# Designs tried in a protein design chat: VHH binders against c3ng28. Part 48

Target 1, 373 residues: c3ng28
Amino acid sequence: MLIIIRPSGEIALKSPRSRRNFEHTLANNIRSVIKEGKIWRSQGVLFLEVNDNNKNIEELSKVFGIASFSPVMSIKSYNNNLEDIINKAKEVFAEIVKGKIFSVRAKRIGSHNFTSLDVQRKVGEALYPFSRGVNLENPEVEVFIEIRNDVAYFYYKIIKGPRGLPVGVAGKTVVLFSGGIDSPVATWMMMKRGSIPVILNFNLGGSVHRKFVLEELSVLRKWSGGHKLKLFIVNGTDVLIKLSQIEKRNRVVMLKRVMYKVAERLCDKANAKSITTGESLSQVSSQTMTNLYVTEYGIKYPIFRPLIGFDKEEIVELARKIGTYEYSIKLPEYCAISTKARTSVELDEVLKDEENLNIDYEKVLENSEVIEI
Below, E stands for the ipSAE of ESMFold2; O stands for the ipSAE of OpenDDE; V2 stands for 0.75 times the mean of E and O plus 0.25 times the DockQ between their complexes.

## First folded at step 17 (VHH; framework vhh_7mjh_2)

Design x6 (at its last look DockQ between E and O 0.38; V2 from the best seeds 0.00; counts 0 for: pae E 2.6 > 2)
Fold by ESMFold2, look of step 17:
Structure x6 (fold): chain B 373 residues (1-373), chain A 119 residues (1-119)
Amino acid sequence: as target 1 above (373 residues)
Amino acid sequence: EVQLVESGGGLVQPGGSLRLSCAASGFTFSRYYMSWVRQAPGKGLEWIGRIYTTGDTHYNPELKSLVTISRDNSKNTLYLQMNSLRAEDTATYYCARWGRYLSDLFDIWGQGTTVTVSS
């Protein structure tokens, strides 16, 4: 089977040099995901030749950078021979338009002795006897002919891709990944912008917490364009014990600051230039404007919160689409941070507590379990 | 009523062993993480370790090689095995339940059982 793959429009708008790089990365990601078959670039699209397989269709639907793709039939037209195109169109489309109201859309790239309208008219005439009629505005089926130089491509399926940018073009981001509903969605959103996520998990729930985090990452791995996902698991129990020394109401913000500080060190180690969280403004008391300000105060790297403006319903909808929701809802309560924090925390108090706790963030990271998925 | 009752303390010679038990009642024991904590005379509380609902454990690094925590969810019982005891292990040993909220790390405590290591 031959598949025409259409890169996202955002890629097509880049300078020629950037576009070549992005299309090359996209092709490499497709090659990594499909693993076998032949892929090549041609005049703004990619072609993939592969054995017919529903798995290949499903996998392509999860490759960021793809706007759409279509399985095609093709013929070579040596002398701009419209009759060969018409005959092939009948072979491919007769059963598709049978008993249906249809339309024909044609487009051309290159120089031909016929117009796109000539193709549409002649193919429409040839298919009409099989059909129930033609409606150009609201057909039941639409069939497509795309003529690229001396090759004509025939298709009637346009399968949506996830769009975005190819994973790998935007560098690395360290994701604070709790395993709840929000952090997998934030990870997915950063991959959609071409970033490779480096996963940092503070394990609060032992082997059960680890299990569900791994299951969620296995789902996200299907969206990574073939890039492995590196997971750093930190045991959060030691941090919780240290937090017993500070005011109870400030502990959630302070735990978050510890997480950010460890993420900072992981950014240095992994050559990542940002930290990503699944935080949403005002979703819980620890995520008020004031508490977020205190939480990130003095952090060296940009903090990206792709879900900052999303409500919970919107996040859940994305989590279901991505496939992580079913695992996130099984996460035991102990694996999540308590939501009982003050609505506003005083910066000076938090900084004083932080100094007194004197946590060795490098050592916390050094003691992590590292897994590659 | 929620209760934790420790037992198994007593006098033991240096080098000896003890197994402490903690009987839990009034709550669904199998759904809670548990800990042992000790307090030597005139000293502060020292956390020994945490046991998860699955039975996996995380220990205070300074005590890691000295103790083993286990649980029997069918008997609602938490255990602390201590071996090669020394005089510095003389303390009151408490069973504690981890709270569901970060504001209270240990929300329920037992009365404690006293271990005295002396020759």
Scores: ipSAE 0.411, ipTM 0.770, lowest interface PAE 2.6, mean pLDDT 89
Fold by OpenDDE, look of step 17:
Structure x6 (fold): chain B 373 residues (1-373), chain A 119 residues (1-119)
Amino acid sequence: as target 1 above (373 residues)
Amino acid sequence: EVQLVESGGGLVQPGGSLRLSCAASGFTFSRYYMSWVRQAPGKGLEWIGRIYTTGDTHYNPELKSLVTISRDNSKNTLYLQMNSLRAEDTATYYCARWGRYLSDLFDIWGQGTTVTVSS
């Protein structure tokens, strides 16, 4: 089976050098995902030769950087022989247009002695006897012919890809991954923008927490463009016992700040240039604008919050689409980070607490369990 | 009055076992998570483990093989079974209650019971 793959529209808008790099990365990602296929680039599209199976379709549907893809049939059209194209169109499309109102769409790249309109008209005429009629504005079925130099491609199925940018083009981001509904979605969104996630999890629930985090990451791995996911699991309870020494009202905010500090260290280690969280503005008491300001104060890397403007329902919908929702909702309540916090914590107070706690963030990271998925 | 009272500490030889108890009063014990924490002389607090209302447990990975936490809700009692004790396990052991929210983390502590591991 031959599949034509169309890169995201965003890629086409890039400079020639950037476009080539993005397309190259996309091809590599597809090679990593479709292990038994042959892939090559040509004239702004990718071609993939694979065995005929539905698995490949599902896998391609989760490769960021793909706008759409189509199974195609192809012929060599030597000497600009339009008759060969017409005959092949009859062979491929007669059954497809049978008893239906149809339209033909043709596209050409290269030099030919005929126009796309010629192809549409002649193929339309040839298919008309099999059909119920032609309607260009509102057909029941649309068939497509792409002529690229001396090869004509025939297809009628267009499968939508996830769009976005190929994973890897934007570098690495450390994700604060809680295992709830939000953090997987945030991770997915960053991958869609071409980032490789490095996962940082504070385990607050033990083996059950770990289990669900791994399950969620297994789902996200299907979207990673073949990139392995590195997971760092910190013993969160070691941090909690220290937090017991500070004022109750500051513990939630301090926990988050500790997470950012550890994430900062991980960025250094993993050569990541940003930190990503699943935080949404005013979703919970700990996620006020003031608390966000305090938690990230002094962090040397940018903090990305792709969900900052999303409501809970929107996030849930995305989680369902991604496939992580079913695992996230099974996470026991005791594994979740507390949602009750002071809505406004003073920076000076938090900094004083931080100094008193004197947490060795490097050591916290060094003691983490490392898993590659 | 809400209270936790630890018992069972004492002197034990290396390689020995010990079972600590924590008696809870003044609150509905079955509705709270419970934890064990210890503090060795001159060292900071070290978390040992936690038991949830469901009976599930979470342990410090460094101590997981040596400790078992259990609870008897009918007796309002928390237990810590320790095996293969070493000199490094010498510490004061505390039981602590964990409320529903992080703000209530370790909101109640016992007075502690001292364990000394020595030959």
Scores: ipSAE 0.473, ipTM 0.789, lowest interface PAE 1.1, mean pLDDT 93
ESMFold2 (binder alone), look of step 17: mean pLDDT 86; pTM 0.871

Design x7 (at its last look DockQ between E and O 0.44; V2 from the best seeds 0.00; counts 0 for: pae O 2.5 > 2)
Fold by ESMFold2, look of step 17:
Structure x7 (fold): chain B 373 residues (1-373), chain A 119 residues (1-119)
Amino acid sequence: as target 1 above (373 residues)
Amino acid sequence: EVQLVESGGGLVQPGGSLRLSCAASGFTFSRYYMSWVRQAPGKGLEWIGRIYTTGDTHYNPSLKSLVTISRDNSKNTLYLQMNSLRAEDTATYYCARWSRYISDLFDIWGQGTTVTVSS
């Protein structure tokens, strides 16, 4: 079986050099995900020859950079003769339009001695006897013919892809991955922009926490375009104990600052250029504008918060679509970073407490457990 | 009334072993993370380790080879096994319950049981 794969529209708008790089990365990602088969690029699309099965369709539907794809039948249109195209259209589409109101859409790439309207009219005439009629505006079934140079492609299914950019074109980001509902969604959103996530988890819930983080990453691995996901696990209990030395009102922001500082060191180690969190403005007391300002103060890498403008229901909806929700809700209750009511922290106090704690962030990272998924 | 009561302390010879118990009452013990913490005379508190609800543990690195924390959720009891005891292990040993609010750390403490390591 032959499949036409249509890259996301934003790839088509790139410069020729950038477009070639993005299409090459997309092809490599598809090759990594769909091991069996042959892939090649041609005039703005990719072709994949593969065995037809539901697994391949499901896997292609999760490759970022794909706008849509269609299984096709094809022939060479020697001498640009419409009769060959019309006869093949009858072979492919007669049963598809049987007893239905249909339409024909045609597209041409290259130089031909006929128009797309010629194709639509002639094929429509040939299919009409099998059908219940034609309606160009609101058909029950729509059949497509795409003539690319001397080859005609015939399809009637258009399967949507996730769009976005191919994973790998935008470098690496370190994700502060708690394993709750939000951080897997933030990871997914960064992959959609072509970033390779490097996962940093502060374990607060022991073996159960580790288990569900691994299960969530197994789900996210289906969206990574074949790129492995590297996980660094730090035991967060050691950090919590150090925080006993400072006032309760500063502990949550300080814990987050420790996470950011360890993430900085992981950026250096993994050659990542940003830190990503699942934080959303005002969703919880630790995520007010003032507290986020103090949390990120002095951090040298950009902090990406792809969920900053999302409400909780929107995030849950995405988590269900991605497939991580069912695991995220099983996370141990102790893993939530929460406190009884607090107003806001003072930057000067937090910085002084940080100096006094004198945490060796590089050593915290060195003691991590490292897993590749 | 939420209570933690330690027992099993006493005098032990250097190189000996001792098992401390902590009886929990007034709350659903099996749903809480627990810790042992000790305080040597004239010194600050030293965290020994955490035990999760499932029984897995994480220890203070400096004490890891010397102690074993366990729990019996059916008996609402936390245990601390100490082996190869040294004079510097002389301390009051407390059991503590981890708060549901991460910033509070421990919200319930026992009164402690005293261990003296001396010839």
Scores: ipSAE 0.663, ipTM 0.886, lowest interface PAE 1.5, mean pLDDT 90
Fold by OpenDDE, look of step 17:
Structure x7 (fold): chain B 373 residues (1-373), chain A 119 residues (1-119)
Amino acid sequence: as target 1 above (373 residues)
Amino acid sequence: EVQLVESGGGLVQPGGSLRLSCAASGFTFSRYYMSWVRQAPGKGLEWIGRIYTTGDTHYNPSLKSLVTISRDNSKNTLYLQMNSLRAEDTATYYCARWSRYISDLFDIWGQGTTVTVSS
């Protein structure tokens, strides 16, 4: 089977050099995902030759950078033989338009002795006897012919891709991954913008927590454009034990800050240039503007919060779409960061506590479990 | 009065096993997560593991292979089974109630029971 793949519209808006790079990355990601197939670029689109169509359709539907794709039939049309195109159209589309109101859409690239309108008209005429009629404004079915140089492509299915940018084009981001509903969605959003996520998890729930985190990541792996996901699991309880030395009211905020500090070290190690979190403004007491300021203070990498303006319902909807919701909701309550946090922690107090705690963030990271997914 | 009382500590030879107990009173034991923590002489507190109300457990990865935490809610008792004990396992072992909130962490501690591993 041959599939024509249309890159995201925003890729076409890039400079020629950038566009080529993005398309190249997209092609590589598709190769990584599909495994068995031939892919090539031609005149702004990608062609994919594969044997298993259904599996590939599902996989392509999760490759960022794809606007849409279509299974196609193709013929070589030598000497600009419009009759060959018409005959093939009858073969391919007669059953599709049978008993239906239809329209023909044609596009051509290259030099031909006929126009797209000619193709639409002639093919329309040829298909008309099989149909219930033609309506260009409101057809029940549309059939498409794309002529690219001496090859004509026939299709009637247009499958929407996830759009976005090919994973890898934007570099790496360390994601503070809690295993709740929010962090997988944030991860997904960053991948959609072309980032490779490096996952940092503070395990507060043991084997059960670990299990669900891995399940969520297995789902996200389907969206990663073939990129492997590296997971660092920190013993979160050990950190909490250390935090027992400071005031209760500051522990939640301090925990978050410790996470940022460890993430910062991981950025250095993984050559990531940002930290990503699933934080939403005022969703919980620890996520007030003031607390975000305090927790982030002094972190040398930008902190991306793609969900900062999202409400819980919106996030849940995205999680459902992504496929992580069913795992996230099974995560036990003890795995979640407590909502019992001071709404406004003083920076100076936190900095003092941090100094007194004297946590070796490098060692925390060094002692983490590393998993590749 | 809310209290935790550890027992079962003592002298054990290297390679030996020991089971510690923690008796809880003054609160609904079955509703709380429980933890074991130890402190070796001259060292800080080290978390051993936690058991949830469901019976699920979370262990310190460094000790996971050597310890098993269990609970009997009908007896209001927490247990710590330790195997293949080493000299470095010499410490005072504490039972602690884990708060449901991260901000509270451990809110009740026992007095501890001392384990000495020596030839």
Scores: ipSAE 0.188, ipTM 0.651, lowest interface PAE 2.5, mean pLDDT 92
ESMFold2 (binder alone), look of step 17: mean pLDDT 90; pTM 0.905

Design x8 (at its last look DockQ between E and O 0.74; V2 from the best seeds 0.00; counts 0 for: pae E 6.0 > 2)
Fold by ESMFold2, look of step 17:
Structure x8 (fold): chain B 373 residues (1-373), chain A 119 residues (1-119)
Amino acid sequence: as target 1 above (373 residues)
Amino acid sequence: EVQLVESGGGLVQPGGSLRLSCAASGFTFSRYYMHWVRQAPGKGLEWIGRIYTTGDTHYNPSLKSLVTISRDNSKNTLYLQMNSLRAEDTATYYCARWGRYLSDLFDIWGQGTTVTVSS
């Protein structure tokens, strides 16, 4: 089976050098996901020749950088003989249009002795006897003919891809991954922009917490374009004991600052240039404008919050689409952040307390367990 | 009243073993994660480990080979088994209850029991 793969329009708008890099990365990601087959680039699209099965279609639907793809039938003709195109269209489409109101769409790339309209009219005439008629505005079925130089491609399915950029083109980001509903969605959104996530998890919920984090990452791995996901699991309980020395109402923000500081060291180790969180503005008391300002104060890497403007229902909808929601809701209640955190902490109190606590962030990271997903 | 009381401390020779107990009262013990923490003379607090409501444990990596935490929910008692003790393990040992939420941290502490490792 031959599949035409249409890269996201954003890729087509890149400079020639950048476009080549992005298309090359996309092709490599497809090769790593679809093991058997041949892939090549041709005039703004990719072609994939592979064995027919539903697994390949399902996997392609999760490769970032693909706008859409279509299984095609094809013929090659030295003169692009319009009669050969018409006859093949009948072979491929007669049963598809049978008893239906249909339309024909045609497009051409290259130089031809006929127009796209000629193809649409002649193929429409040939298919009409099988059908209940033609309606260009509201057909029951659309059939498509794409003529690229001396080859004609025939399809009637356009399968949507996830769009975005190929994973790998935008460098690495360290994700603070709690395993709740929000952080898997934030991870997915960063992969959609071509970033490779490096996962940092502070395990405060034990083996059950670890289990569902791993299951969520197994789901996200299906979206990674074949890139493995590296997970760093930190036991930060020494940190929690030190935090018992400070005002209870400031502890959540301080804990988050410690997580950011450890993430900063992981950025250095992994050659990542940003930190990503699933934080949404004002969703909980620890995520007020003031508290977010304090949590990131003095961090040398950009903090990306792809969900900053999303409400909870929007995040849940994405989590269901991605497939992580069912695991996120099974996390133990004792891992939950209290809703009683102070809504606005004082920066200078937090910084003074942090200095006095004298936490060795590199040692915290060095004591991590590392797993490759 | 919510209360935690440690016992079982004392003098132990290097290489010896000791089992500490923590008796809990005034709350539903089986619903809380429990911790052991120690403080050596002249030093800050050091976390030893945690036991979850399921019985799973998680230890300070530097102490993992030396300690075992267990609980008996029918007796409302938390235990710390320590083996192959060294002079540097001399400390006051505390049990602590972890609150219902992450931000609550260790909301109830015992008074501590002192372990001295010396020949």
Scores: ipSAE 0.055, ipTM 0.541, lowest interface PAE 6.0, mean pLDDT 87
Fold by OpenDDE, look of step 17:
Order: C-alpha cells, then sequence, then structure tokens
Structure x8 (fold): chain B 373 residues (1-373), chain A 119 residues (1-119)
C-alpha cells in the first residue's frame, strides 16, 4: 500500500533550508515509528509504502509534523495520456461515487498537456453515470486525483494528522514531570512543537507513583516520533526531609524551586536549553504569579509553561485525547503537590531558606534513577 | 491525644539485627502513611522509608537492602526491621506520620528510640 503524507502547513512557510530539514526530520521520525516500510520525499510530500494499513494509520495519526495522509492508488501516465487517468479513475472511484452526489478534485504538479480543470471535467463525466449527480459545493463524496509529473495518484480518504512540528527540530527540554494530569499534557504540547522531552520526576509516592509515571510515559512515547524518552527519577523524600527544616508555609514553593534548580543541572547535562512545567496560572495556591516569580528567580534557562493560560477542564480534555488521563487520575492524592500552599511567598525569605538548606543539586541529580523508554 | 511511641532500641553488635516498633494512638492509624527517620549523633535527619495504607513501601536507596518496613493496622503498630547493622547505623530512630497535605510533611513524631551498634 502506498500512502501520501502531507507535512504540516507550518513547514511549508519555512525557508527552503529549514523546510528541507524539517521534512527530513519528519521522514526520519516516520521511519522510526513505521519499522517496516519505505519512505521517500518528493515535491513537498512524503510517500510511504507499507504492507499493513490499519496499524500504520494509527501510528501515523500520532506523528507530529503530519497535516494529513491518504492511502492512494497510482499509475504511471506516459505521454500525458489523460485517457489513462480517466480509465483508472473509473476503476478506483466508480464504487465510491455509486448512488452518491460527488465531486472531483484534481491537482497537478509538473508540465502536462491538460489542466486540472480538464481532469476534473473529464473524470467527472466518466463517473457521472455511476453517481446520483455532481455538486461542487456540497458533495456527499469527494474523490481526488493528484498528478505529479508522470504519475497520477487516486484517493478518496483524507486522514488528519496531529499537525505541529517533527519531534527533534526544536532541541531538548527538561520536563518537570509530576505524573499528574498537567505534566503529561505539557510534555505532549512541547513535543508537538518539535521538542524532545527529557523527563525529570521527583518520586513522592514510591512504587505506585513510579508505576503510573511509567504508564503515562508509555503513552507519550507513542507521540515522540520514535524518539526515546529518558527519565530521571529523583528520590523526592530526600528533598522533603530537608524541607522539614523550613517554615511550613514556604515548603511547597521551596520544593518547586528545588525542582527547578535540579532541572537546571539536568539541562546542562542533557544539553537541553529549556525547562518545561505543567503549571497553570492560579490553578492552585502555589501557582500564583508571585510564586512563579519566586520559584523561577535566578534560573538560567527559559521556563516554558504551555498550560499557563489553560483551565483545568481544557487540560483534562487534552489529557483524555492524549490518553494519559486514565493513569493520571489513579495517582494517589498523597503524591500530588499540595493545593494549600501560601499564595504569596517573599523572595528574600525563600532565598534565605535556600541558603540555609544548602542542597547539593548536582548530587540530587547524580543519585537519580535513569530509565530509557 | 495523637501519639507515636517508638520502642525496641538498644545495644547491638555489628552484623546483628534489630526490630523497632512504633505504637500509634489517638488517630485512625490505617488511614495514614507512616515513615521511619533516623538521626545519627552530630548529623542531620535521614529518611529511611515509608509505608502506605495499603502496605506498599518505599525506601531510601542507600538503605533499601538493610531495612524492611511493615505495619499491622489491627495493632496500630509500625515496624522497622534492620539487618546487618553497622556502626554507621548508630542513631536515634523516629517514626513519623505523614500529614494530609504535602506541606504538612511529618505532622506527628515519636520521641525516638536509640540504637547503638558497637562491638
Amino acid sequence: as target 1 above (373 residues)
Amino acid sequence: EVQLVESGGGLVQPGGSLRLSCAASGFTFSRYYMHWVRQAPGKGLEWIGRIYTTGDTHYNPSLKSLVTISRDNSKNTLYLQMNSLRAEDTATYYCARWGRYLSDLFDIWGQGTTVTVSS
């Protein structure tokens, strides 16, 4: 089976050099995901030859950078022979348009002795006897012919891809991954923008927490364009025991700051140029603008918060779409960051606490469990 | 009154084993996650491990091979089994209750029981 894959519209807007790089990365990602098949680029699209259509459809539907894709039939049209195209169209589309109001859409790339309109008209005429009629504005079914140089492609199914950019084109980001509803969604959003996530998890829930985090990451792995996910699991309790030395009201904010500090070290190690979190503004008491300012203070990498403007319902909907929701909701409440944090912590107080705690962030990272998914 | 009381500490020889107990009272023990923490002389607090309401455990990786935490909800008792004890394990051992919220951390502590490992 042959599939035409259309890259995201955003890719087409890039400079020629960037576009080529993005398309190349997209092709490589598809090769990584579709283990058995042949893929090649041609004139702004990708072609994929595969044996198993259903499995591949599901897999392609999760490859960022794909706008849409279509299973196609193809013929070689020698000498710009329109009759060959018409005959093949009858063969492929007669049953599809049978008893239906239909339209023909044709596209040409290359030099031909006929126009796209000619193709639409002639194929339309040929298919008309099988149909209930033609309506260009509101058809029940559309059939498509794409002629690229000396090859004509026939299709009637257009499957939407996830769009976005190919994973890998934007570099690496360290994700503070809690295992709740938000952090997987944030991770997914960053992948959609072409970033490879490096996962940093502070395990606060033991084996149960670990289990569900891994489940969530297994889901996200299906969206990673074949890229492996590296997971660093920090023993969060080691940090918590230290936090017992500071005022209760500052502990949640301080925990987050410690996470950012460790993430900063991981960025250095992993050659990541940003930190990503699932934080949403005012979703919980710890996520006020003031607290975000305090937690982020002095961090040398950009902190991306793709969910900053999302409400909880929107995030939940995305989690459902992604497939992580069912695992995230099973995490014990004990593992979640407290919603009872102080809404406004003073920077000077936190910095003083930080100095007193004197946490070795490098050592915290060095002692982490490393898993590749 | 909510209370935790540790027991079982004492002098033990290197290589020996010891089982500590923590008796809980004044609250529904079965609903809380419980922890063991120790403090060696002149050192800070060190987390040992915790046990969930379901019996699931999590340990400090540096101590995992040497300790086992268990609980008996019918007796409102937390246990810490320690094996192959070393001089470095000399410390006061505390049981602590995890609070309802993360910010609470350990909201209830025992008085501690002292373990001395010496030949």
Scores: ipSAE 0.352, ipTM 0.723, lowest interface PAE 1.6, mean pLDDT 93
ESMFold2 (binder alone), look of step 17: mean pLDDT 85; pTM 0.854

